# VH-VL binders against Protein-tyrosine-phosphatase MKP1 (MKP1): the designs that were tried, part 7

Target 1, 143 residues: Protein-tyrosine-phosphatase MKP1 (MKP1), of Arabidopsis thaliana (Mouse-ear cress) (q9c5s1r149to291)
Amino acid sequence: ECSKVADHIYVGGDAVAKDKSILKNNGITHILNCVGFICPEYFKSDFCYRSLWLQDSPSEDITSILYDVFDYFEDVREQSGRIFVHCCQGVSRSTSLVIAYLMWREGQSFDDAFQYVKSARGIADPNMGFACQLLQCQKRVHA
Key: E = the ipSAE of ESMFold2; O = the ipSAE of OpenDDE; V2 = 0.75 times the mean of E and O plus 0.25 times the DockQ between their complexes.

## First folded at step 1 (VH-VL)

Design u02 (framework fv_unasnemab; at its last look DockQ between E and O 0.32; V2 from the best seeds 0.00; counts 0 for: pae E 13.6 > 2)
Fold by ESMFold2, look of step 2:
Structure u02 (fold): chain C 143 residues (1-143), chain A 121 residues (1-121), chain B 107 residues (1-107)
Amino acid sequence: as target 1 above (143 residues)
Amino acid sequence: EVQLVESGGGLVQPGRSLRLSCTASGFTFGDYAMDWVRQAPGKGLEWVAEIRSKAYGGTTYYAESVKGRFTISRDDSKSIVYLQMNSLRTEDTALYYCTRGRYFDWLFDYWGKGTTVTVSS
Amino acid sequence: DIQMTQSPSSVSASVGDRVTITCRASQSISSYLNWYQQKPGKAPKLLIYAASSLQSGVPSRFSGSGSGTDFTLTISSLQPEDFASYFCQQSYSTPYTFGGGTKVEME
């Protein structure tokens, strides 16, 4: 399922990541692959890739990469592109990064950004560690 | 203002080579795909080649009719895209347009005025 | 390669007429279809992209529709500046291909 969260942001799992037709039909130009050790860059000649190596673990630190991710999302938006953000299932890792971006870009609380993402993608469910990290940095990411 | 200016066209004999260039201005050249599209006299449009930006791997694509004979390349520091045309044939005679491609829609939103290539004995 | 069949090859029309041009792809191209206008001696100009999205600065009398294999360009009320040739182009995959063109000329 390729879920549109914002004009330039789409979220999904590996099933969508390896389906060129779905990606092209949604106008995807850039891909953020959260699971670089598991999923390859399936269509490197068709899309611009950025890969991260995140585990779906409460102890995984996502705060150290947030502003790099925000810069990438903003670069895509400024080019009028569309970014597909994925992990294996599109539940925790990818949705956590998108929630953080909405908190930063739109000034939303964690709760509001989470509900917004969940309304667009009902299975969105950041693990407790990611949720805790986003709550802790809520003041920092609001801009 | 986005501007694309082609040059390098001319009259050449079959079997010879010619290099077209397109100088771009008014936009961040390195962010865009660049294409060549040609139009034979009194005929329709034919896509010739595309080179993607560095962010997309700089990948090149060619129409079957020119594959192996033409090479597209770019110099991002000079904002120039080139078309090296080898082993020219009379059917390559056309007005050659330089176009700017946009990735997410894969469209050609700006076109130059074209440069004429005539291949005749 | 995806072949684009465009019809009619020409149409004779008067100012104020409604003009419809069709384009058929040899396989599904989703909505990856663009329409261009070309006046004699000029470069093509993008009118419509993604089958139905109007390019900035293009008059609202132009519209596009279709998905899959069958597409149309409609000019709701022809104006003097609309006498030109029109081309469809698929952008689904390389090689990108154009229709043969439709010349809209004054009756």
Scores: ipSAE 0.006, ipTM 0.531, lowest interface PAE 13.6, mean pLDDT 86
Fold by ESMFold2-Fast, scan of step 1:
Structure u02 (fold): chain C 143 residues (1-143), chain A 121 residues (1-121), chain B 107 residues (1-107)
Amino acid sequence: as target 1 above (143 residues)
Amino acid sequence: EVQLVESGGGLVQPGRSLRLSCTASGFTFGDYAMDWVRQAPGKGLEWVAEIRSKAYGGTTYYAESVKGRFTISRDDSKSIVYLQMNSLRTEDTALYYCTRGRYFDWLFDYWGKGTTVTVSS
Amino acid sequence: DIQMTQSPSSVSASVGDRVTITCRASQSISSYLNWYQQKPGKAPKLLIYAASSLQSGVPSRFSGSGSGTDFTLTISSLQPEDFASYFCQQSYSTPYTFGGGTKVEME
């Protein structure tokens, strides 16, 4: 339910986002809410929040926000913090951002990064549009 | 090994300011939250303020009774946590303890001996 | 804010007695409940954290139980050094709040 996908990155859905005990038990310091129009920042008195308004639609543009997200993940990592990234079910939106980060940071292909995330969180499944955007990013960087 | 030493307490008139300091030793100061807890003469414990480590965003939190008047801060290079107390009231009279906040268990595992603040005309 | 109601406010006991102190939260705090001991003129000392975990160096006669809203601290066989005040504290949300305290006095 709350999946550790990297040393400082955890992924989940709304059920975990609402559960302060799970967040505290995992040592979460920061929360990236990918669905600000659905889920509020539940525990602003206890965690540092950043909210995005991402629809789980093939037409949603995730490419335009990737570097801002990467900067946020790196800032949390450099502070030795732990970030919980969530959407509604932790299947597409949140996992796509984490896959993109691993591609950028580790120089992994989309397929390698996706399989790695899927091994930590079996339900991870970026929608077709997100997968396409990340493959396009890979081609531009790794040409 | 772990030691917390408070200083800066004293007698002060209502409406004045006072700054408390707590010098820590025996642990990696920057990895921990630091808190102030007070106790009025013969009364129970009241949590006052917390400052989290840089890893937890360096955020500060306050009890409603002191919000807007007190400011907690830290200097990790010197291993000191401060409590700046402005607009002091007679009800702020208490023994002020510095405590170390441990993450994951969310507790106060070490306490100093405290420094006394008396707000009186 | 989460209110912590502690009972009793005082109890008279003899060495060897079983002492039970209770703490009730105004809303669910899961297991984020700590117990502290304070002797006259001294700073509080952590006894139990996460409702039931015994702090290193604390005697096994101390135990904690409970989850959600109702919590208990038990001293199975009171010793002379246990005459002190005891406070519960929730660490679930800021502002952190303490119970009113229980004074364990010699009868």
Scores: ipSAE 0.148, ipTM 0.738, lowest interface PAE 5.1, mean pLDDT 89
Fold by OpenDDE, look of step 2:
Structure u02 (fold): chain C 143 residues (1-143), chain A 121 residues (1-121), chain B 107 residues (1-107)
Amino acid sequence: as target 1 above (143 residues)
Amino acid sequence: EVQLVESGGGLVQPGRSLRLSCTASGFTFGDYAMDWVRQAPGKGLEWVAEIRSKAYGGTTYYAESVKGRFTISRDDSKSIVYLQMNSLRTEDTALYYCTRGRYFDWLFDYWGKGTTVTVSS
Amino acid sequence: DIQMTQSPSSVSASVGDRVTITCRASQSISSYLNWYQQKPGKAPKLLIYAASSLQSGVPSRFSGSGSGTDFTLTISSLQPEDFASYFCQQSYSTPYTFGGGTKVEME
């Protein structure tokens, strides 16, 4: 499912990433592929892509790429675009980045941002490493 | 007021090169995609190329008929979009329009008056 | 590539007539279909976008309908200034493609 989290942010898995019709019907203009080593950029002639190579592991460092991701989200927002953020299943990696963005942009706590994302994407479940990193960065991203 | 002004058209022999320019004004140029659309004499419209804004990755797209021969580029500091046309063919003869591409709605809302390119031996 | 088949290629009509132009896509393009009007010696002008949305400043006698593969542009009551060529264009994917055009001529 292509889950709308915010006005310009959608989240999902590979199944949606592979379906141009779903993406177009949702007005997607940009795609953030969190798993570039697994999923290709399926529709390079239709959407603007940015790919990351994130492992779904507690030891994966997402903090080092957060601000680059935030800039991408902001660029899309400022241009009135819509971004689809996906990983394999739309459970951990993609949702973690969106949670992080909401924490930063909206000044939300991790818990509030997580619940917000989960309300839109019921299967959202950041791995413990990602959750811990976001919690540790909570004050930093709000600064 | 939004304004698009094309220039650079002319008469050239096959195999030659030509560079078209489109100067934009009246809007925040860097926020929009820019496209070239051409129209052969007495014929319909043919999309040629698009360049997205920097925020959209600056990605370029081309019609198959011009791929490998034409290059679209932009200078946001000057509000200009270019079309470098190499290895020109007689079938490239057309009026070339510069158009503003609007995101989200995926439309061409403003067009220039066009510049004429004639390729003939 | 997505082919856009536009019909008819020309139509003769009188002022006050209802004019209908059809555009068919070779595959589904959702609602990513735009209509343009072009008068002789002039650049195209956007009329309808997203299949049915009227561009600002365009008279309400123009309307668009359809989704998927079949689309229609309708002029409910043709006016003298409406004699022109009309083009559909899909924005579903690059390369963007136009219909062959329809010339609306005076009967």
Scores: ipSAE 0.022, ipTM 0.623, lowest interface PAE 7.6, mean pLDDT 93
ESMFold2 (binder alone), look of step 2: mean pLDDT 92; pTM 0.922

Design u03 (framework fv_unasnemab)
Fold by ESMFold2-Fast, scan of step 1:
Structure u03 (fold): chain C 143 residues (1-143), chain A 122 residues (1-122), chain B 107 residues (1-107)
Amino acid sequence: as target 1 above (143 residues)
Amino acid sequence: EVQLVESGGGLVQPGRSLRLSCTASGFTFSDYYMDWVRQAPGKGLEWVAEIRSKANSYATYYAESVKGRFTISRDDSKSIVYLQMNSLRTEDTALYYCARGYYDFWSGFDYWGKGTTVTVSS
Amino acid sequence: DIQMTQSPSSVSASVGDRVTITCRASQSISSYLNWYQQKPGKAPKLLIYAASSLQSGVPSRFSGSGSGTDFTLTISSLQPEDFASYFCQQSYSTPWTFGGGTKVEME
């Protein structure tokens, strides 16, 4: 399923990442691949790619990459583009990055941003380590 | 006023090289993809090459018929896009247009130059 | 590569006529289709992008329709300046490919 979370942000898994038709029909211009060690950049000539190597593990440090990801999302928005963010199933890694972005951009709490993403994508479920990291980030974002 | 002005065309023997230039004005050149499209005498349009913007890492793409022989490049400080043509063949004879490419991925080639003629003949 | 087939290759028409040109893609391209006009001795001019969006400055007598594989360009009432060649182009996937063109000639 390709889930629209914001005007310029869509979330999905590898099944959508492999499907050029779904990506094009949703007007996707940019792809953030959270699982570069599993999934290649399937359509390099047709989309702008950025790949990350994120393990779906509570010990993975997502905090260190958040501002780079936010800059990328903002660059895509400013170009009137649409970004598709994906991992293997679109459950934890990709959704965690999008939740963090909404917290930062909209000033939402983790719980509010998570519920918003979950309403757009029912399977969204950040692993406990990612959730804890985002809750720590919440203390810095809500100034 | 958007303007694209091609230059560098001419008569050249098979196997030789030629470099085309396209000078752009009237818009923020660095934000746009730039393309070369050719048209053989009395025939239709054939896309040749594209160079993307800095935001897309200056990625380059080529038609299979010219891949390995042609190189597209750009100089954003001068607002010029180039097409370096090596190992020219008689089949490369055409009017070569410079065209402004996609900005938002939905629009087509919205501005074209008048073209520069390349004739490859012995 | 996506192949674009245009029909007819030529059409003879009179001022005031309704002219319809078709373009068929070898695979679905959604709405990623552009139409261009080329007058003799001139560079092509973008008429329509995204299958149905009229380019700024283009007369309203031009319209585009279709999605997927089948597309049409319509000129509702042909004017003297409309005698030209017309080309479709898919922007779905590189390499960008053009149709063979349709010449609209005076009857």
Scores: ipSAE 0.007, ipTM 0.655, lowest interface PAE 8.7, mean pLDDT 88

Design u04 (framework fv_unasnemab)
Fold by ESMFold2-Fast, scan of step 1:
Structure u04 (fold): chain C 143 residues (1-143), chain A 121 residues (1-121), chain B 107 residues (1-107)
Amino acid sequence: as target 1 above (143 residues)
Amino acid sequence: EVQLVESGGGLVQPGRSLRLSCTASGFTFSDHYMDWVRQAPGKGLEWVAEIRNKANSYTTYYAESVKGRFTISRDDSKSIVYLQMNSLRTEDTALYYCARDSSGWYYFDYWGKGTTVTVSS
Amino acid sequence: DIQMTQSPSSVSASVGDRVTITCRASQSISSYLNWYQQKPGKAPKLLIYAASSLQSGVPSRFSGSGSGTDFTLTISSLQPEDFASYFCQQSYSTPYTFGGGTKVEME
């Protein structure tokens, strides 16, 4: 399923990333592929791609790429575009980046941003390492 | 205020070349895709070419009728988009518009006044 | 290439009339359809994008509808400044293609 999380941000998995019709029907213009080593850029002529190589592992460092990702999201927003963010299932990697963006842009806590994303996409579930990194970004002790 | 000003049109013989320029002002040029659209005398609109922004590696797209003959390019430091037209044909006779592509839905929200290209012997 | 068939080619109308212009795509283009107005000697002006979204500054008497293959531009009560040519354009995929145009003329 392709989940609308914000006016310019949509989240999904590989099944949606392979479906040009769903992407076009949702007005997608840009795609952030979080799993470039697994999923290719399926429709390079139709969408603007940015690919990352993120492992769904507690050891993966997402903190170091957050501001680059935020810049990309803001660039798409300023162009009146819509970005589709995906990983394999749309559960951890893609949702973690979107949660981080909402924390940064809206000044939300991790829990508030996570609940917001989860209300739009019920399967959203960042892995423990990603959750810990985002909690550290808001300067709170993780449980 | 967004402005697009085309120049470089003129009368040229078949087989020759012309380079059109479009100078943009009033917005962040480097963020936008830019397009050329033409209109033959008394006819409708025909999309010619598009060049994307730096974030999209300046990728270019062309109408089949101009592929191999026309080249779109841009200079972000000067806020200019160009259309190099080679091997011109009488069928290329038209008013050439520069248009700003609002990335997203790919609509043309601002157009210049156009520059006239006449290809005849 | 996606072909855009626009009808009618011309329509004669009076101020106050409801004018309807249709556009048909040779394949589904979702909502990637835009409408432009062109007055004699002037550049085209965007009226509607994404099939039904009214561009800022465009009067509310203009509306667009449709999705997939069939689209309509409606002018609910024609004004003197609306006598012009109108063009639809698909932006679903390159090459972008325009309809043949509709000239709205004074009757």
Scores: ipSAE 0.006, ipTM 0.577, lowest interface PAE 11.4, mean pLDDT 87

Design u05 (framework fv_unasnemab)
Fold by ESMFold2-Fast, scan of step 1:
Structure u05 (fold): chain C 143 residues (1-143), chain A 122 residues (1-122), chain B 107 residues (1-107)
Amino acid sequence: as target 1 above (143 residues)
Amino acid sequence: EVQLVESGGGLVQPGRSLRLSCTASGFTFSGSAMDWVRQAPGKGLEWVAEIRSKANSYATYYAESVKGRFTISRDDSKSIVYLQMNSLRTEDTALYYCTRHGYSYGYYFDYWGKGTTVTVSS
Amino acid sequence: DIQMTQSPSSVSASVGDRVTITCRASQSISSYLNWYQQKPGKAPKLLIYAASSLQSGVPSRFSGSGSGTDFTLTISSLQPEDFASYFCQQSYSYPYTFGGGTKVEME
């Protein structure tokens, strides 16, 4: 269940994060672990890690970390690397960050970016708080 | 355009220390992982050490043969990667190459310097 | 550690020949296999990465194939500048390890 969302971005859950063979077979070089308090950096000797402590809660503030995440995605892209972004199931936290990146990078609306990600990963479903924050980000950019 | 220039090699006695430097130019050094690879006279290639970028907390990795004796470090402000070699042994005699760690569906060394020679002998 | 066994250790060939070099990993490394060329007195040069991807600027007569444990580097029509040593290298896990090398010499 490792989903390719963009040329350099892959999304999955903990089951994929624990599977070195799947990660290597998909050419992953970097991992963004959205759930550092639950999942360790399983293969520190094999991949470049960045870990975040994101709660899958409507009250979590993802807006404050978006530019740091975008910088990381851009650094990986510039190196021609491939990043695997994961949370527990690859449904809300990881997909929300990728949707935000596509909105920023491609100038897409939340709905367009969300539908694009959902077409690559059918289970993608940001929680209501994350969706609201991303809609607010869209409103500010296109105001 | 991409250039890696090694320096600091020389003749040293067993048990002594030596520090190698590699000055990089032509790319964004701070965003790249850097490696040292050595080659003993007339022999094959042996990977020695790697240091990741600041984005990856300057994580370091070493070959078992040098672990505890060698330390890789970097100075992003000067675009230099270092290899501090302590407790040198005759089997450390080699040409030491500085390499840029490339990405793109896997790991590889896309640019190499000309190397600097280290000879450990009494 | 993953051992890389390279064969042959040397081969004598003539310009125009097809040269094949093999590399075997002691365990599966998927496609994390690179090939380098080294001429006497020079630093190694990357030829192929990810088992079959040709590095920019490398002539199309060079090709790589294989996955898992068995890999091949092929030079379809040897040119004078191709007389050199060739090394495979796995990047699947630390420590990175190289094959023993293959020297391609003029007959």
Scores: ipSAE 0.007, ipTM 0.559, lowest interface PAE 13.4, mean pLDDT 87

Design u06 (framework fv_unasnemab; at its last look DockQ between E and O 0.07; V2 from the best seeds 0.00; counts 0 for: pae E 15.6 > 2, placed apart)
Fold by ESMFold2-Fast, scan of step 1:
Structure u06 (fold): chain C 143 residues (1-143), chain A 121 residues (1-121), chain B 107 residues (1-107)
Amino acid sequence: as target 1 above (143 residues)
Amino acid sequence: EVQLVESGGGLVQPGRSLRLSCTASGFTFGDYAMDWVRQAPGKGLEWVAEIRSKAYGGTTYYAESVKGRFTISRDDSKSIVYLQMNSLRTEDTALYYCTRERWLQYYFDYWGKGTTVTVSS
Amino acid sequence: DIQMTQSPSSVSASVGDRVTITCRASQSISSYLNWYQQKPGKAPKLLIYAASSLQSGVPSRFSGSGSGTDFTLTISSLQPEDFASYFCQQSYSTPLTFGGGTKVEME
């Protein structure tokens, strides 16, 4: 399922990433592939791709890339584009980045941003390490 | 002040190897992707290779023309990026620039002065 | 690969002239286009990124426009220090590719 989480942000898994029709029908212009080591950039001539190599592991460091990801989301928004953010299932990696962005942009707490994302995409479930990192960085992101 | 200084260029025969180095200063080297861009005499610019920061997997990317022959690597403790060039061809003759890349936006905000590689018999 | 066609290859101009350089992509690249200036014997210098964003420290006489496939770099009133080569670069997709360059030389 391709879930609309914000005006310009959509989240899903590899099944949606492989389906050009679903991506085009949702007006997607940009794709952030969180799993470049698993999923290729399927439609490189049709969409603007950026790929990350994030493992769905509590030991993976997402804190160091957050502001670069926020800059990219803002860049897409300023172009009036729509970004599809995906990992394998759209459960942990992709949703964690979107949760972080909402915390930063809207000044939301982790819990509020997480519940907001979960209301749009019921399977959203950041792994413990990602949740911990976002909680620890909550003050830094909002400072 | 951001500074990039290339070294290691020279005259080399076809089929031989050269290793280029680029020493960076004035910024947190480990946070940036680094690239090599070359320019043949009197010609335009050609992107050669990229190495991402550890935060982005430390992954490497190559232009098709050099894939399998060139290897980009980095030593964050020394703030150096390297380009190992094997099986050199005359068409590899160029001025080689070290550049700092803004990864998600893919533009080069700082460039070194370049080091010249001439592959000739 | 995305091919970048730049024109003209060279242009002769005088101080005070308005100079325009064009760049065409083989496919739509949205606004992912950068412009660089290269003076003889020097490394390239970033002028403009994201088609129209002026890099800090670059004079306001430089401007970029365009989206999709057609892009333009404009120098509104050419100064002596602007005689140089100019290159466009697409940042939409890897491999990153450059235009062939435009040499702006004295008339």
Scores: ipSAE 0.417, ipTM 0.815, lowest interface PAE 3.2, mean pLDDT 90
Fold by ESMFold2, look of step 2:
Structure u06 (fold): chain C 143 residues (1-143), chain A 121 residues (1-121), chain B 107 residues (1-107)
Amino acid sequence: as target 1 above (143 residues)
Amino acid sequence: EVQLVESGGGLVQPGRSLRLSCTASGFTFGDYAMDWVRQAPGKGLEWVAEIRSKAYGGTTYYAESVKGRFTISRDDSKSIVYLQMNSLRTEDTALYYCTRERWLQYYFDYWGKGTTVTVSS
Amino acid sequence: DIQMTQSPSSVSASVGDRVTITCRASQSISSYLNWYQQKPGKAPKLLIYAASSLQSGVPSRFSGSGSGTDFTLTISSLQPEDFASYFCQQSYSTPLTFGGGTKVEME
């Protein structure tokens, strides 16, 4: 399922990532692949890809890449593009990055951003390590 | 170097059929959507048909003016896209271009030189 | 279907002039609009995609702007090789549709 979270941000799993028609129907122009070690860039000639190698593990450090991810989301927004952010199931890794972006861009607390994303995608469930990391850097994420 | 070469055009009477071919080279043909776009003499461009990559269903789309009469198909092993044109009408008279589409970047980045179809009684 | 309306139908201009061509969509197409140049007897050539992104090898005097329903192609200083017809095309949804074209001719 391809979930619209913001005007330029869509979230889903591998099932959507490998379905060109769903991506086209949603006007996707850019893809952030959070799981480059398992999901390939299925449509290299049709989309602008950026791949990350994130494990769905409490010990995985996502804070070190957040501002690079925010810059990419902002670049897509400035181009009037639509970015599809995915991991395997669209539950933890991709959702955590989008929650962090909303915290930064909209000035929301972790709890408010998580509630917002969960209202758009009910299965959103960052692992405890990602949640802790975002809570710990909440003031730094607020720009 | 990307190259698209159309063939199969000609002069035909209304109600007859023609089959256009487009031979592609210089890229991984099977990964791309392919289209036909036509241009009547002295007029603008009209999109005719699209066929998506075989790897993801090979779905076809048609302009309303040609639905039920034209069929787009592809042979990925030969790098050829076809347009079967049945029940031709005088308004189908045009120069027919083969194009490569980046459907999710939404533009036609390579065009053939076209093949002319003339339908007249 | 999404109709694309171009204006003007033709422009008489001289080398060095700034030329502006507009394209209007019958519904919002976001930024999924492309511009093509076509010289007589030749296939169209892509100039701009996604409303404002310049295709590789296209001179920087060409620029595009707009989103939603209203779009503009601008040639900042017309050159002799720019006398041609120009077409907009929406790629938001099938059927993919083109504007009627604008012929830029020597005055």
Scores: ipSAE 0.006, ipTM 0.493, lowest interface PAE 15.6, mean pLDDT 85
Fold by OpenDDE, look of step 2:
Structure u06 (fold): chain C 143 residues (1-143), chain A 121 residues (1-121), chain B 107 residues (1-107)
Amino acid sequence: as target 1 above (143 residues)
Amino acid sequence: EVQLVESGGGLVQPGRSLRLSCTASGFTFGDYAMDWVRQAPGKGLEWVAEIRSKAYGGTTYYAESVKGRFTISRDDSKSIVYLQMNSLRTEDTALYYCTRERWLQYYFDYWGKGTTVTVSS
Amino acid sequence: DIQMTQSPSSVSASVGDRVTITCRASQSISSYLNWYQQKPGKAPKLLIYAASSLQSGVPSRFSGSGSGTDFTLTISSLQPEDFASYFCQQSYSTPLTFGGGTKVEME
């Protein structure tokens, strides 16, 4: 499912990433592929792609990429576009980045941002490592 | 101050190999993607290769014109990016620039002075 | 691949003139377009990124506009140091591609 989290942010898994019709029907213009080592950029002529190579592991460091990701999300927003953030299942990697963005952009706590994302995508479930990183960086993200 | 200094250029015959180096300073090298861009004499700019930071997988990308022949690599401990050029062709003759790339935006905010590669019989 | 068509290839102008350079992409690239200045014997210098964002240290007489397929670099009042070549570059997708360049010459 292509889950709308915010006005310009949608989240999902590979099943949606492979479906050009779903993406177009949701007005997607940009795509952040969190799993470039698994999923290709399927429709490069139709959408703007950026790919990360994130492992779904508690030891994966997402803090080092957060501000670059935030910039991408902001670019999309400023262009009045819509970004689809996906990993394999849209459970941990993609949702973690969106949670982080909301923490930064909206000044939300991790708990509030997580609940917000989960309300839009019920299966959202950052792995413990990602959750801990975001909690630890909460003050820095808000800055 | 950000600085990029290329080296390794020279005159070689077709089919030969050459290795370019770019030494970076003035910034946290490992955080940035690095690219090579070349410019043939009197011609425009051509993107050649990119290597992303370790945080982004350290992946490499190449222009079609150099795929299979050129290899971009980096040594973050030394703040150096390399371009191994094999099976050189006359059309590879160019000034080769090392550039710092802002990833996700894909623009080059800093450039070296370049190193000249001439491939001639 | 995305082709960038830059025009004109050359333009003669005088100090104080308004100079406009156009770049057209073969497909929509949103706002992912950068402009560079290159003086003879020098490396390119970033002027504009994201179609309209002025790089730090670049004079305000330089401006960029456009979105989608058509983009424009404008020099509001040409200065002596602005005689150079200018290149657009799409940052929408790899392979990254440049326009053919525009040489701004003294009339």
Scores: ipSAE 0.500, ipTM 0.856, lowest interface PAE 1.6, mean pLDDT 95
ESMFold2 (binder alone), look of step 2: mean pLDDT 93; pTM 0.937
ESMFold2-Fast, scan of step 4: ipSAE 0.013; ipTM 0.619

